# VHH binders against q99177, part 25

Target 1, 341 residues: q99177
Amino acid sequence: MKRGESQAPDAIFGQSRAFALSDSSVNPDVIEYLKSVRQEALRTNAISIKNHMNLQKRTRHKSSMYDDEDEGALKRHAISPSLIRLQRNVEIWVRWFNSVKATVLTNAYEFTGYEDETLDLLLLFLKNYLEDMPSKCTTVEKIISVLNQHSFPEKAEEKEENLQIDEEWAKNILVRLEKTKIDSVEDVKKVITEGDKHELVGYNQWFQYLINNEPQHTTFHEKITSKQLWVLIKYMSNTWIKEIHKKGRHYRRLQDWLFYILVHTPERVTAEYTSILRDLGKKCLELIQKKPVEAHENKITLPKEMAELNVEIPAAVENMTITELTVSVIAVNYGQKDLIE
Short names: E, the ipSAE of ESMFold2; O, the ipSAE of OpenDDE; V2, 0.75 times the mean of E and O plus 0.25 times the DockQ between their complexes.

## First folded at step 9 (VHH; framework vhh_rezetamig_d1)

Design g4 (at its last look DockQ between E and O 0.01; V2 from the best seeds 0.00; counts 0 for: pae E 20.2 > 2, grease 25.4 > 24.2, placed apart)
Fold by OpenDDE, look of step 9:
Structure g4 (fold): chain B 341 residues (1-341), chain A 123 residues (1-123)
Amino acid sequence: as target 1 above (341 residues)
Amino acid sequence: QLQLQESGPGLVKPSETLSLTCTVSGGSISSNSYYWGWIRQPPGKGLEWIGYIYYSGRTYYNPSLENRVTISVDTSKNQFSLKLSSVTAADTAVYYCARQGIDELYWKPFDYRGQGTLVTVSS
């Protein structure tokens, strides 16, 4: 494997050209995507580059060839055992991960939208919840009034007997409704369907949310925006990954979230986002190298929802850590193979 | 409008090879923005991912089926196909061909899918 020369950062992507794009282990689709992005970027910037190439005839200063032959002994940096392990298992681990990702996302399809009937039921439950409130503010009364104008299907009441409303859901929806101008049932439906994507702001709020809630596919649709996903990845990279690796108090929960974050990370990402992922990968690698967790101490565990989807951990993956998986996924799926070379 | 249509036999004998074809209309398979794949739903069970193919011919399979599944693409016909070998009763399912976006964060696994075709494995 030819030591890819530390090529100067790609001016367009701000990343070191170290994409050994020629490595067979890199997802070819990612390579193609990156090429397309580059081409597009070049097209957009080519209008600008044609204008700048005319100007700076800057002067070829002859920097002198000092020959200093320093025989620096190529200290063959002994490849760390941890790196060897990654290199040996990366394909198997990533294959498994991709399977899990596909399974989770495929099965989540059934949950991506409220059917009209389901939405009506939710409205009915909400109505009942609000009516049963001991104290009603003017806003709640208005919402009830709006809901009373809605014609509920006759069969909705029959279905109600077997369904229990999630009170936490109802409370959360109410908070959102109170913050929204509600003039019609359609406004209420909109609040229910759009999710609370902007509620959590800052490190502390997100941390508290993560440690107190199990990750679910629906959470990523309902509560996590695209921008927020990357914020979470940054938090993971900067702080939470250390806690996971050290088996801190919340390491299991954070591990589960990291798994879901990886699952919900887009396959095609911009150079900027690639850089963020790369940083996460580097940090994971650093941790792995500093303290090789004896494979037995921090085995990957499946989040609850994945277990419910009958996801299994094969023998070949049983001793894998989430940090190792993270590095592997970033290296292979996002063309950052230099992390494991 | 993009349309996907499954075609193939609805009945396959045990140990034989299930073969299905998906015909895509209203769009080109030769796009770098999508995977094209197969999913199935056995009776009374959830959806199971079988595999995807990229227009270049790169395939991704469910590890549980990898040894039996082959997906191919014919860009000239704007079609892709599924072969599942050594079928058993457990392979009885409604089979769907589908398109998957590659750059979607909140991936709806199948923004477009066929109507599905029932394949029964029976002697």
Scores: ipSAE 0.017, ipTM 0.426, lowest interface PAE 6.5, mean pLDDT 78
Fold by ESMFold2, look of step 9:
Structure g4 (fold): chain B 341 residues (1-341), chain A 123 residues (1-123)
Amino acid sequence: as target 1 above (341 residues)
Amino acid sequence: QLQLQESGPGLVKPSETLSLTCTVSGGSISSNSYYWGWIRQPPGKGLEWIGYIYYSGRTYYNPSLENRVTISVDTSKNQFSLKLSSVTAADTAVYYCARQGIDELYWKPFDYRGQGTLVTVSS
């Protein structure tokens, strides 16, 4: 049902936002305009130029040569191959992660509201939608009256008709307007600009949201609160990290979310929150040690937004898994180095 | 076809600097696909990594040694080197230079290494 270019959700341009971004139903001129506005916002951030990394793919060569080791010493150490690999690479992997984190937090798109022209077009679409309703309650009539007081730019009707605005968007806005006291156009503008701020509650709602939505930086600004971030970390520790490690049905999407959760985890956290991170790190270690030779099969991939920011995977990181990155970040950035010693 | 050869003094006095050179033949150290490093094996103990270097000069050191270790690269001579300062008897070991091939399938920290050179720290 969905086009390849529009399969990944965009927090601003998703199916529940104001505009449908499907190749089959979206006017190309609207897509091009909205893409240029987004690209302009990204390009005016000079720091993205500073965060470019020139890293190249690593080439491996096999060797069958082995040296004898003290059998007794190896047995006394009881160190798994996976832990040794982690110990050898943790510093390089975390340095890379920290550069990625800085790039995302500084340069990724953050929705700050609609431009005035776009907001006027959305208001006009909403007004026309409400006026076309066959039966209008008093609330709808009041909202129409409020919108009639707004002075729309000349020829706004022509621009609004060229935009293929999703009728479902208008229905959702109306539902929220009915729950809000509306006395002026500014009240309607606030509802439109704030979007749907309904809190997701419970495991099943979060799981459905995550599997149906690509992570983006703006989502952690607009949708996910600080408290909810920690709920997601607990779900990762208890359930989702196993799905990622075994390449379960949704592992790629859940891996992308874990990556972004790590990026948006605060640098300084309470002892309670540190304990939550430690539990996740311990679970990651448990999974890594169960199958120490399979880490390369689940190598990390970049979420779409990171790739668009020109984040690159260096040769030293090429075969790292998200599970290994997670333990490394928790160990180094959150003072849990004993996990990998 | 790739060969790594360690060279340097086999005897170093306590408190002095251990200095070794690795000469790479049959391949280029300037390759963007490899890290070049040093590992050691103290008598009767397991392998301990010391550090590695990318051909651009960027280094990564074992934290337990980082304040005493310098690894450098000379791309014009196809060589890289190790300096370990303020040595003690605990630094007596067989030292290997190596190319990093991280592959868990083979249980090796590097995919190529030299034959090793014993360095003894003795008064």
Scores: ipSAE 0.000, ipTM 0.105, lowest interface PAE 20.2, mean pLDDT 72
ESMFold2 (binder alone), look of step 9: mean pLDDT 84; pTM 0.854

Design g5 (at its last look DockQ between E and O 0.03; V2 from the best seeds 0.00; counts 0 for: pae E 21.0 > 2, placed apart)
Fold by ESMFold2, look of step 9:
Structure g5 (fold): chain B 341 residues (1-341), chain A 123 residues (1-123)
Amino acid sequence: as target 1 above (341 residues)
Amino acid sequence: QLQLQESGPGLVKPSETLSLTCTVSGGSISSNSYYWGWIRQPPGKGLEWIGRIYYSGRTYYNPSLENRVTISVDTSKNQFSLKLSSVTAADTAVYYCARQGIDESYWKPFDYRGQGTLVTVSS
């Protein structure tokens, strides 16, 4: 008999994201880049026409039929409308993506720990939250007793009244405290400061985490290791990209995660990792060509954090799907242009 | 070994332009794997990111400063620079130049920084 302790992924840090994302200003360089992309959209027809002519010339260069004619050979000579759409738009879509990637990587919140004064405020908020609970189990009473041993500066109480700390943060801290032996204030401080120690393992834990949590930049800093990123890309290639493409039950959430996985994929990548990306790109092409998505049904939307950073979707991008973006990024940014040419 | 060295005036008058240069030695500024950036720490406060530049000239600025800040790069001298216009006493800080890597899955704030230089804005 297997003894099991099921441990779901923990929630995101309280209001830490707000400290980085409450800025109302939009980076002017991003705005100017997007205006430049709009002006380049006038030239996109010329680029698309050139790419169409190049594809037509390419097919003429292989005029002889292959001995081993099959579906693959026929696909090469019969270019689908979905592939032509991709070829026409790939450069402007990737240019926009690169601008978004730069904005997220530069401006999105990243948690680096709490200063002592901030930690005192968080402890005081937690203590007050627990004291105000209408009924208290023995564990809560023990935690309150431990917090009562801590001396708070008089200024901390005044500052706590002015600080907007999310009560959901306190609830999540309590859940973690209930799983931990708490003998002193230092034990409470460790829980507040440390992230969830349990690393997510395996497909089912990752799937449950993804569908229950919005992607955030800080998650890729704190929770997702480099090795895990590549595991997620493999899960995308094998399973989730199909669910996204057919608009399965969780497709919006999985789309948002795919967008953020692409943002956080390193620019320089080994041949092994390039092969993993190529497999995802090939799967995207397979889905686009076998069951083409009708125009305007699967338009990309911005994940919540990107919208809070005032990222805009320009007209040239408004009808793009995440599946089309994914293969475009892999083709252009990772040297896999033969996928779409 | 990579070294970053800040240089520039330590005293700047209000309404004038703060100008600093960072000299990179032990490595090339012309790298497709790194950004080159500026951060500052006002007295008694935490670190504040100012902006960064890619060697091609692309810049990214802190929105709170972007109308006053210019970061530039001179690849022939292996240097990059900060100009902050219309300074006030609030711009008094220790200024650091820094390198920021982009070749990992996780965004790290900086993997190298200089020793820092105090710039005081005072009449």
Scores: ipSAE 0.000, ipTM 0.112, lowest interface PAE 21.0, mean pLDDT 72
Fold by OpenDDE, look of step 9:
Structure g5 (fold): chain B 341 residues (1-341), chain A 123 residues (1-123)
Amino acid sequence: as target 1 above (341 residues)
Amino acid sequence: QLQLQESGPGLVKPSETLSLTCTVSGGSISSNSYYWGWIRQPPGKGLEWIGRIYYSGRTYYNPSLENRVTISVDTSKNQFSLKLSSVTAADTAVYYCARQGIDESYWKPFDYRGQGTLVTVSS
């Protein structure tokens, strides 16, 4: 593999590409993957690429939040083959996990803000969005007026037919802008760069966010508060872990999030938080025991960002499931060894 | 017509700093529609991107050169400059200043470039 000529950082993400996409030697699958990553990242950054895919009717699955607390007492009596497996591999798995955790926390991309070009683009899209609003309040008019004072790049108007502003983002930004004294374009930029501090509230909002966004290290610093982290852990324990285990529609995404949640869970936790983790561990263990998933059915996969950090899955870990990893991490790192004994 | 012209020494000693200036004529460097950057071509090798600067003064560098590269802009003179520190024989190349559109700039080459200037690193 010819050491790919270091490409210029992507203007949208501020990241350098590992290889030249224009190189004929690049695997088309990799290109597609990268496109997917970019699309997801753009959504996160308020810009989405309209995939003309057929709006199949989003059947509103009323996910009833709280299925019944079947407090099924983990009758630990019979050493299940699954438990034996955990006992044999827990040290190796946790070691690997800790290594990955260290890698992510140390080397993960830090969002240092939008590049100026990207910000200009966002401003342009925002302007267009606001101008297209059927009804404009005085605040919106003021914002439009301010944005009209900004000189936009000429080529930016050539709307890549495929780029659209995330309307939800635009709405959220507007709310923030309404709360802020806006006298200049710089003020608007500041509001945009301060990040979306909109706190997601409730199970449904978080679920939608998780399934539509890939987990990133920066998300846990910019979007997810400490308190919210534990809310997510509870949701994972109560609902999402089942989806993961049964390989539901969103199991891969949820798995990725679970991995990142584990990575970003503090090393030192209160008794209360330990209890929450223990509950998650118990739930995982219950699932493992009820329906042992053969390793080949639900092997752990690396989240995208981890793959980009050149995290590898060694042979000793390749057959591990995220559920098994979760139990292992909770058992060893948080002193809950009785879960696997 | 837009013209870019490189200027600077053609010979630099090892460990010294290579300094080049690009003079732009027939257009303004104070445009938010373009990047202004540097590329180089070592003898017998392909083109290598060095870095670029936006109208705001924000710079973007090749990661392989980031710690040694500084690009600056002087809007009053309609010029931008390259500094490459701690040069070695590997930095011998024809250096080009160039302009690049901001649209899909990561996919497209520079649309305008200078004639290039050979810089040789030799004791």
Scores: ipSAE 0.010, ipTM 0.240, lowest interface PAE 9.8, mean pLDDT 78
ESMFold2 (binder alone), look of step 9: mean pLDDT 84; pTM 0.854

## First folded at step 10 (VHH; framework vhh_rezetamig_d1)

Design h1 (at its last look DockQ between E and O 0.01; V2 from the best seeds 0.00; counts 0 for: pae E 16.3 > 2, placed apart)
Fold by ESMFold2, look of step 10:
Structure h1 (fold): chain B 341 residues (1-341), chain A 123 residues (1-123)
Amino acid sequence: as target 1 above (341 residues)
Amino acid sequence: QLQLQESGPGLVKPSETLSLTCTVSGGSISSNSYYWGWIRQPPGKGLEWIGHIYYSGSTYYNPSLENRVTISVDTSKNQFSLKLSSVTAADTAVYYCARQGIDESYWKPFDYRGQGTLVTVSS
């Protein structure tokens, strides 16, 4: 059924509230608004109820007992096993992460444009697609006219006849061409090369993009600006890290995106940005300590691009979770070591 | 100057489809900075978010309603609409259309709402 772009998977349902407030698909700002409205309503009702109640203050008597030994027994404080595991492994995990980061930033594909032969093929396919359309508006006819003036090499024509290029690609290019002033074939080439440059805005657009696309290094140079990276980190802190930790509906895809976000987070950051990272680290630590995860069930997995670069997870790292990696990286690489103390 | 106005039947029979249209005035629905959404308030209850649409046609619905909800947009008429199928008395509510701004603030998703229209589900 058609509910939205790419038939996104259904959000988690079962909450008594009107929205599934723990659902990763729900905008964090909407969740906070709904919480504040609910809190206001509860406080108003509580005031009315208190006008009808007469409650007495109760106290209890305390006594002390003689100690059996020279020193009394003291209540013991215990550090969680999950925190101890983190403290003992952080150096090995961060060293591995830093090697992966270096591999991705140095070796991963970065789109810089099409070779001339490939671009001629794409232009020829587009021209043939537009010429075969049953009804043509004036804009389409103008684009055909521009393309007809371009001289295609014989090898492009031979390859186009043997290729099965996606008609959906051509439809998407046409939509963008209709929004652009086209005076020459160079204008068409520019639209083809730049791809979809519409800025993704807001939680829903980013969530839909993330769940429907694997992370790639080139995306962090083409689509995700520095400002947007920090917005995504806030979404991770407020919503997605919980879904990852609890194995929510999209946890593997969101885990892959968190890994890439960590790889592309700048090494030098301001105090404001450090505070954003610290909030994520605190949330990770809270999840690790309050709801421990079974290491065998939540092993970190490599995103597809990293596996293609022959990145491997060594035995010393194989049971690490992305939540543990995240707080480790923030603690060590961003000067927040007190989180682990 | 921006105004959102709901229109549609105030009375709908059980099992039928509730249909509402929101007409946008003083602004364009074709904006890359906003979602266009529907919310409702049943009598004596809090607000319930129904869903929203981006002008390109992308939608997101409240999971509790998603099997019955369709939101659509008609950019040529500067309108968007709600269809809620298989209604019961529980769907009686004041329905509001709303603009959800997301380009300046990630903590105030609604910057404009219509006046609301009461829809009663009864035979």
Scores: ipSAE 0.000, ipTM 0.183, lowest interface PAE 16.3, mean pLDDT 73
Fold by OpenDDE, look of step 10:
Structure h1 (fold): chain B 341 residues (1-341), chain A 123 residues (1-123)
Amino acid sequence: as target 1 above (341 residues)
Amino acid sequence: QLQLQESGPGLVKPSETLSLTCTVSGGSISSNSYYWGWIRQPPGKGLEWIGHIYYSGSTYYNPSLENRVTISVDTSKNQFSLKLSSVTAADTAVYYCARQGIDESYWKPFDYRGQGTLVTVSS
């Protein structure tokens, strides 16, 4: 009678392991993935625990009852200017964000795909990119030939300029095109429209995907599962937010992704997920406090897809950073007000 | 199956109040998992979010319309309504009522929408 080891919920994941990692029937890749996730979770928790322990150590020191009037130590922890800014603007920022979120999500429902017009512009962009390549392989030439057979709408070039499509998109598409038999424009369209159905596993794969792909609402519906969303939030919290804040090489792309992540984060979340968001908020807050001036250089910009929705950025929001927004949203929408107090 | 149906006048005079009602069938408005909202699409423009209401009566409005918009809910009738005051020609649009999922367990924002009703503002 093999004692059914009561699989106690993994304290880290809060869920009972559906399968024993030691089960030979489990795909090794899955095991490795889970290990990686666990390791990352442990790292994140370790950092969180360290921060909590440091905070608890700071709070325990205040309870010393000794009345010694040392006048000096009331160093009124001067609320950091950055925190004051957050406190002053948080309501406005969150209101704006919620409006944008609602508008974006409203429109996302209808976006079951690229409008034909958009697709045409993408094709045009791709065509131009490929034509401008200094060296063209036979595959590229073939693709260009196929694209030249397509009738582009009048003034498409003028509209293309409005497409803030980066060359990286074209590069990524090209990689996919090279792996696909392309005989017609429809094939190209299919490659563009068909998201990489491959499940991205692991930090590096997701990172590469994010930096090389513009976020789209469709991606969040088609590619990013609920579980994956939280993985991304964790990754953002651990590393990517630093890149955003420091204006790293891919800060714009990552910023766009973070904005999308916030937009596509559910309104009501469990305590577990709230904790994940809180961690992200804390990290953002830390960054803001450490380098407030640099943060202001990274004004929020609406991703291209959202900009098309005629969402306006009011003056009160114009100087807001994505990190400030993130803290604000987490503080207000998810009841983590202590982040801004 | 959940169904949302807009009802109200298709013609409103300038400066008057646009009033629409959404009737929900096949499901209850008294759910903690959803917002009930209004969206509109002016001719030749994209969809605009107007606002939403929670079953408890809590509302959130588009800031651009906040001063003119009132959304209410009648749980007994399984209905919610939109009032837009001081209408102008710019308020001519197809108006939709929609359900917005808010719970992580069912995160499908605006998963159900009515067929829409055209409201024309004309003198």
Scores: ipSAE 0.557, ipTM 0.835, lowest interface PAE 1.0, mean pLDDT 81
ESMFold2 (binder alone), look of step 10: mean pLDDT 83; pTM 0.844

Design h2 (at its last fold request DockQ between E and O 0.27; V2 from the best seeds 0.00; counts 0 for: pae E 10.1 > 2, framework grips)
Fold by ESMFold2, fold request of step 23:
Structure h2 (fold): chain B 341 residues (1-341), chain A 123 residues (1-123)
Amino acid sequence: as target 1 above (341 residues)
Amino acid sequence: QLQLQESGPGLVKPSETLSLTCTVSGGSISSNSYYWGWIRQPPGKGLEWIGHIYYSGDTYYNPSLENRVTISVDTSKNQFSLKLSSVTAADTAVYYCARQGIDESYWKPFDYRGQGTLVTVSS
């Protein structure tokens, strides 16, 4: 956190890149800023392109509906029973899933972050941590100045002493604050409420994390970065969907994680991310066709957190598997209907 | 500084159309960073998302309600509106308007809401 202020920016970066080619560690701050700016620009263009793609897909759907009727007759003669099952059920399954996604996310995340009292305690802890630092750069002094403008409740200091917060939390928040322009207490609150991201790296660390932790909505908002979500989708495609489909040792836990991944996958995605989803959909279809599983024996179950929101699996979808749901969602919600045609 | 305030009738007759307006103050509805949405809570039940709208007019609706719901935006008045047709007693709820950040990498929760307005379907 202090090293950024003691180093010359461009000479050090250029020198570090030229002489540290063998180093695997990279400071992503500049790259992450440029990625964030490009991500917003791609989102704007992707929204426009997706609107045209969605309109074009709706036109293709009308044409494909006519062509599907003709192709349906030909495909009926050559199509596997598993694919026919998908074609018959995909719309009702995805409609149910979209209702579940809307209900669960709305109830689970109505208000981001902490109650006002808890947020005040976190702000006070952060302020005290920064005031106790042995040396304070200009950025830290500005943050302290901003925090001094905040009115803390009369009893906040009594409760802050009983709070189970450690210095590592404060260090992490400071790193994030240094990357953000801070003009008001609201800017500090925003950084705190967005949570920390995991530093898990590689397949084995993620696999061990998933099998040892029940999925929660907060994990996807506060701990898993957007890039990590897509890494998890790739791991699903390459490995975990097979374990789920064959009912391997950890299949129920991985199934729950896949359900949460589908729920938290954005409604609109870039072409790169659509391609990643398509790969997962292809793998799901391959598994369904190569090794059919009776839906009754491998029925989808809702994770405990979702079930407590009074979300039910109606009779019309109760025999659907997570593998079938996954390809259905990808086909319908992400414009990949050719997977099931 | 942002405020969202619901307005509209508190009583609606069965089979009629429920109509609510959300007035946005302390910020502009014409933002490429946010959706503007409606949520409701029936008595004794959890929250139910109704839908949201981007300021350009693009809408997304809860599939359970989409045949009866219309969300619209009026950028000149800094307002967005909800219409829910053919209401029954099951539509009695506290209705909230709300703001949601846009992120193509993950779903973001709603970060601001109005105080809510009870709409009762009766008579």
Scores: ipSAE 0.005, ipTM 0.369, lowest interface PAE 10.1, mean pLDDT 71
Fold by OpenDDE, look of step 10:
Structure h2 (fold): chain B 341 residues (1-341), chain A 123 residues (1-123)
Amino acid sequence: as target 1 above (341 residues)
Amino acid sequence: QLQLQESGPGLVKPSETLSLTCTVSGGSISSNSYYWGWIRQPPGKGLEWIGHIYYSGDTYYNPSLENRVTISVDTSKNQFSLKLSSVTAADTAVYYCARQGIDESYWKPFDYRGQGTLVTVSS
């Protein structure tokens, strides 16, 4: 039982590291990244959001003096079209996001779990998935039998189609079901609703969890600690955002998670955490610049749980990508405006 | 213990202004760690965020209501208020005042909420 070395709080920031860098389960690339983040955090004077109010008065002292005509190098770095797009839309996007965030958080307080209807749809999805399996073990047959005893709401099938549930979810649930004695539909519901109480440690475990589970507000309250949130942000910044941007195999799921992460990120954060967010913003910006939005069919979609909250995507936001949103939110809400300038 | 209590008329006529006040006790509104907000729940619908205010007076409104909503804070009375103008039947709801933690150390969104007050818009 290797005594998890109580990582002493960082003397500079007074915060303990979210995870042991010496953990073999941590991607070495992530470790290197985290080291770099630390270094950058030390360099970047976290402009406290408080100072944004005072920046109005800095009088443009037109220092006229240095006329030196070096005509040549004003290569007006043509602001990338992507940056122009961000600059034009950032206010609208952030306003919308803040509204959504507030709405979601408002509802998340009361949301203690899946609504019965949602749960029924999940059960239906699971049932259909299991029934479509080419080979069924005795356990699967039992589960199907149990699910067949459940009375599904009328038109549940129509609604199920609206559930952006992937087969991977069903697979993961099945694994859990196989480990649980299932005698009734209630048992199945319990397995679905009961989050894996296992503390996820390390990059791989978190990745597997994210790709196999839909984000839920309850997850952020019950499972994801404040420290873990930042670990996830770091992982997102280092690797997962690339998959989102490239439309990798799990890009939708990861996109949903990123959206939830943004929603559940505190509004006021320390300089250290601001630095972490800044890094994420920078990474997103880099990706946006490399691949212009026009190439990204990845319009922002609201996660299912949020869609149920009567959140609408206005026309002005419809073409926004999650990476653009991320940059925008970090730039405006966390005082990192230089990201979009 | 922090307590939030809504007060105001339960009946408002169409086109009039809905006015509510939230009285906070057991804690100070003059905290940099919280927003003070209003939410509502129309009958048969989910919760809707209306807006919130910071102790400095900075306000944030739901864009859908922005033109009709005014939230104000009175730190001396430890109160904040909601005004919703030009009300219609669609504004009939249970209205709640709530506190939202915004600081990392207090990141508990809407951790405290009032009991709610029903406001009916009826001629």
Scores: ipSAE 0.447, ipTM 0.795, lowest interface PAE 1.3, mean pLDDT 80
ESMFold2, look of step 10: ipSAE 0.000; ipTM 0.344
ESMFold2 (binder alone), look of step 10: mean pLDDT 83; pTM 0.842
ESMFold2, fold request of step 23: ipSAE 0.000, 0.000; ipTM 0.369, 0.137
ESMFold2 (binder alone), fold request of step 23: mean pLDDT 83, 84, 83; pTM 0.843, 0.847, 0.839
OpenDDE, fold request of step 23: ipSAE 0.000, 0.036, 0.000; ipTM 0.191, 0.365, 0.210

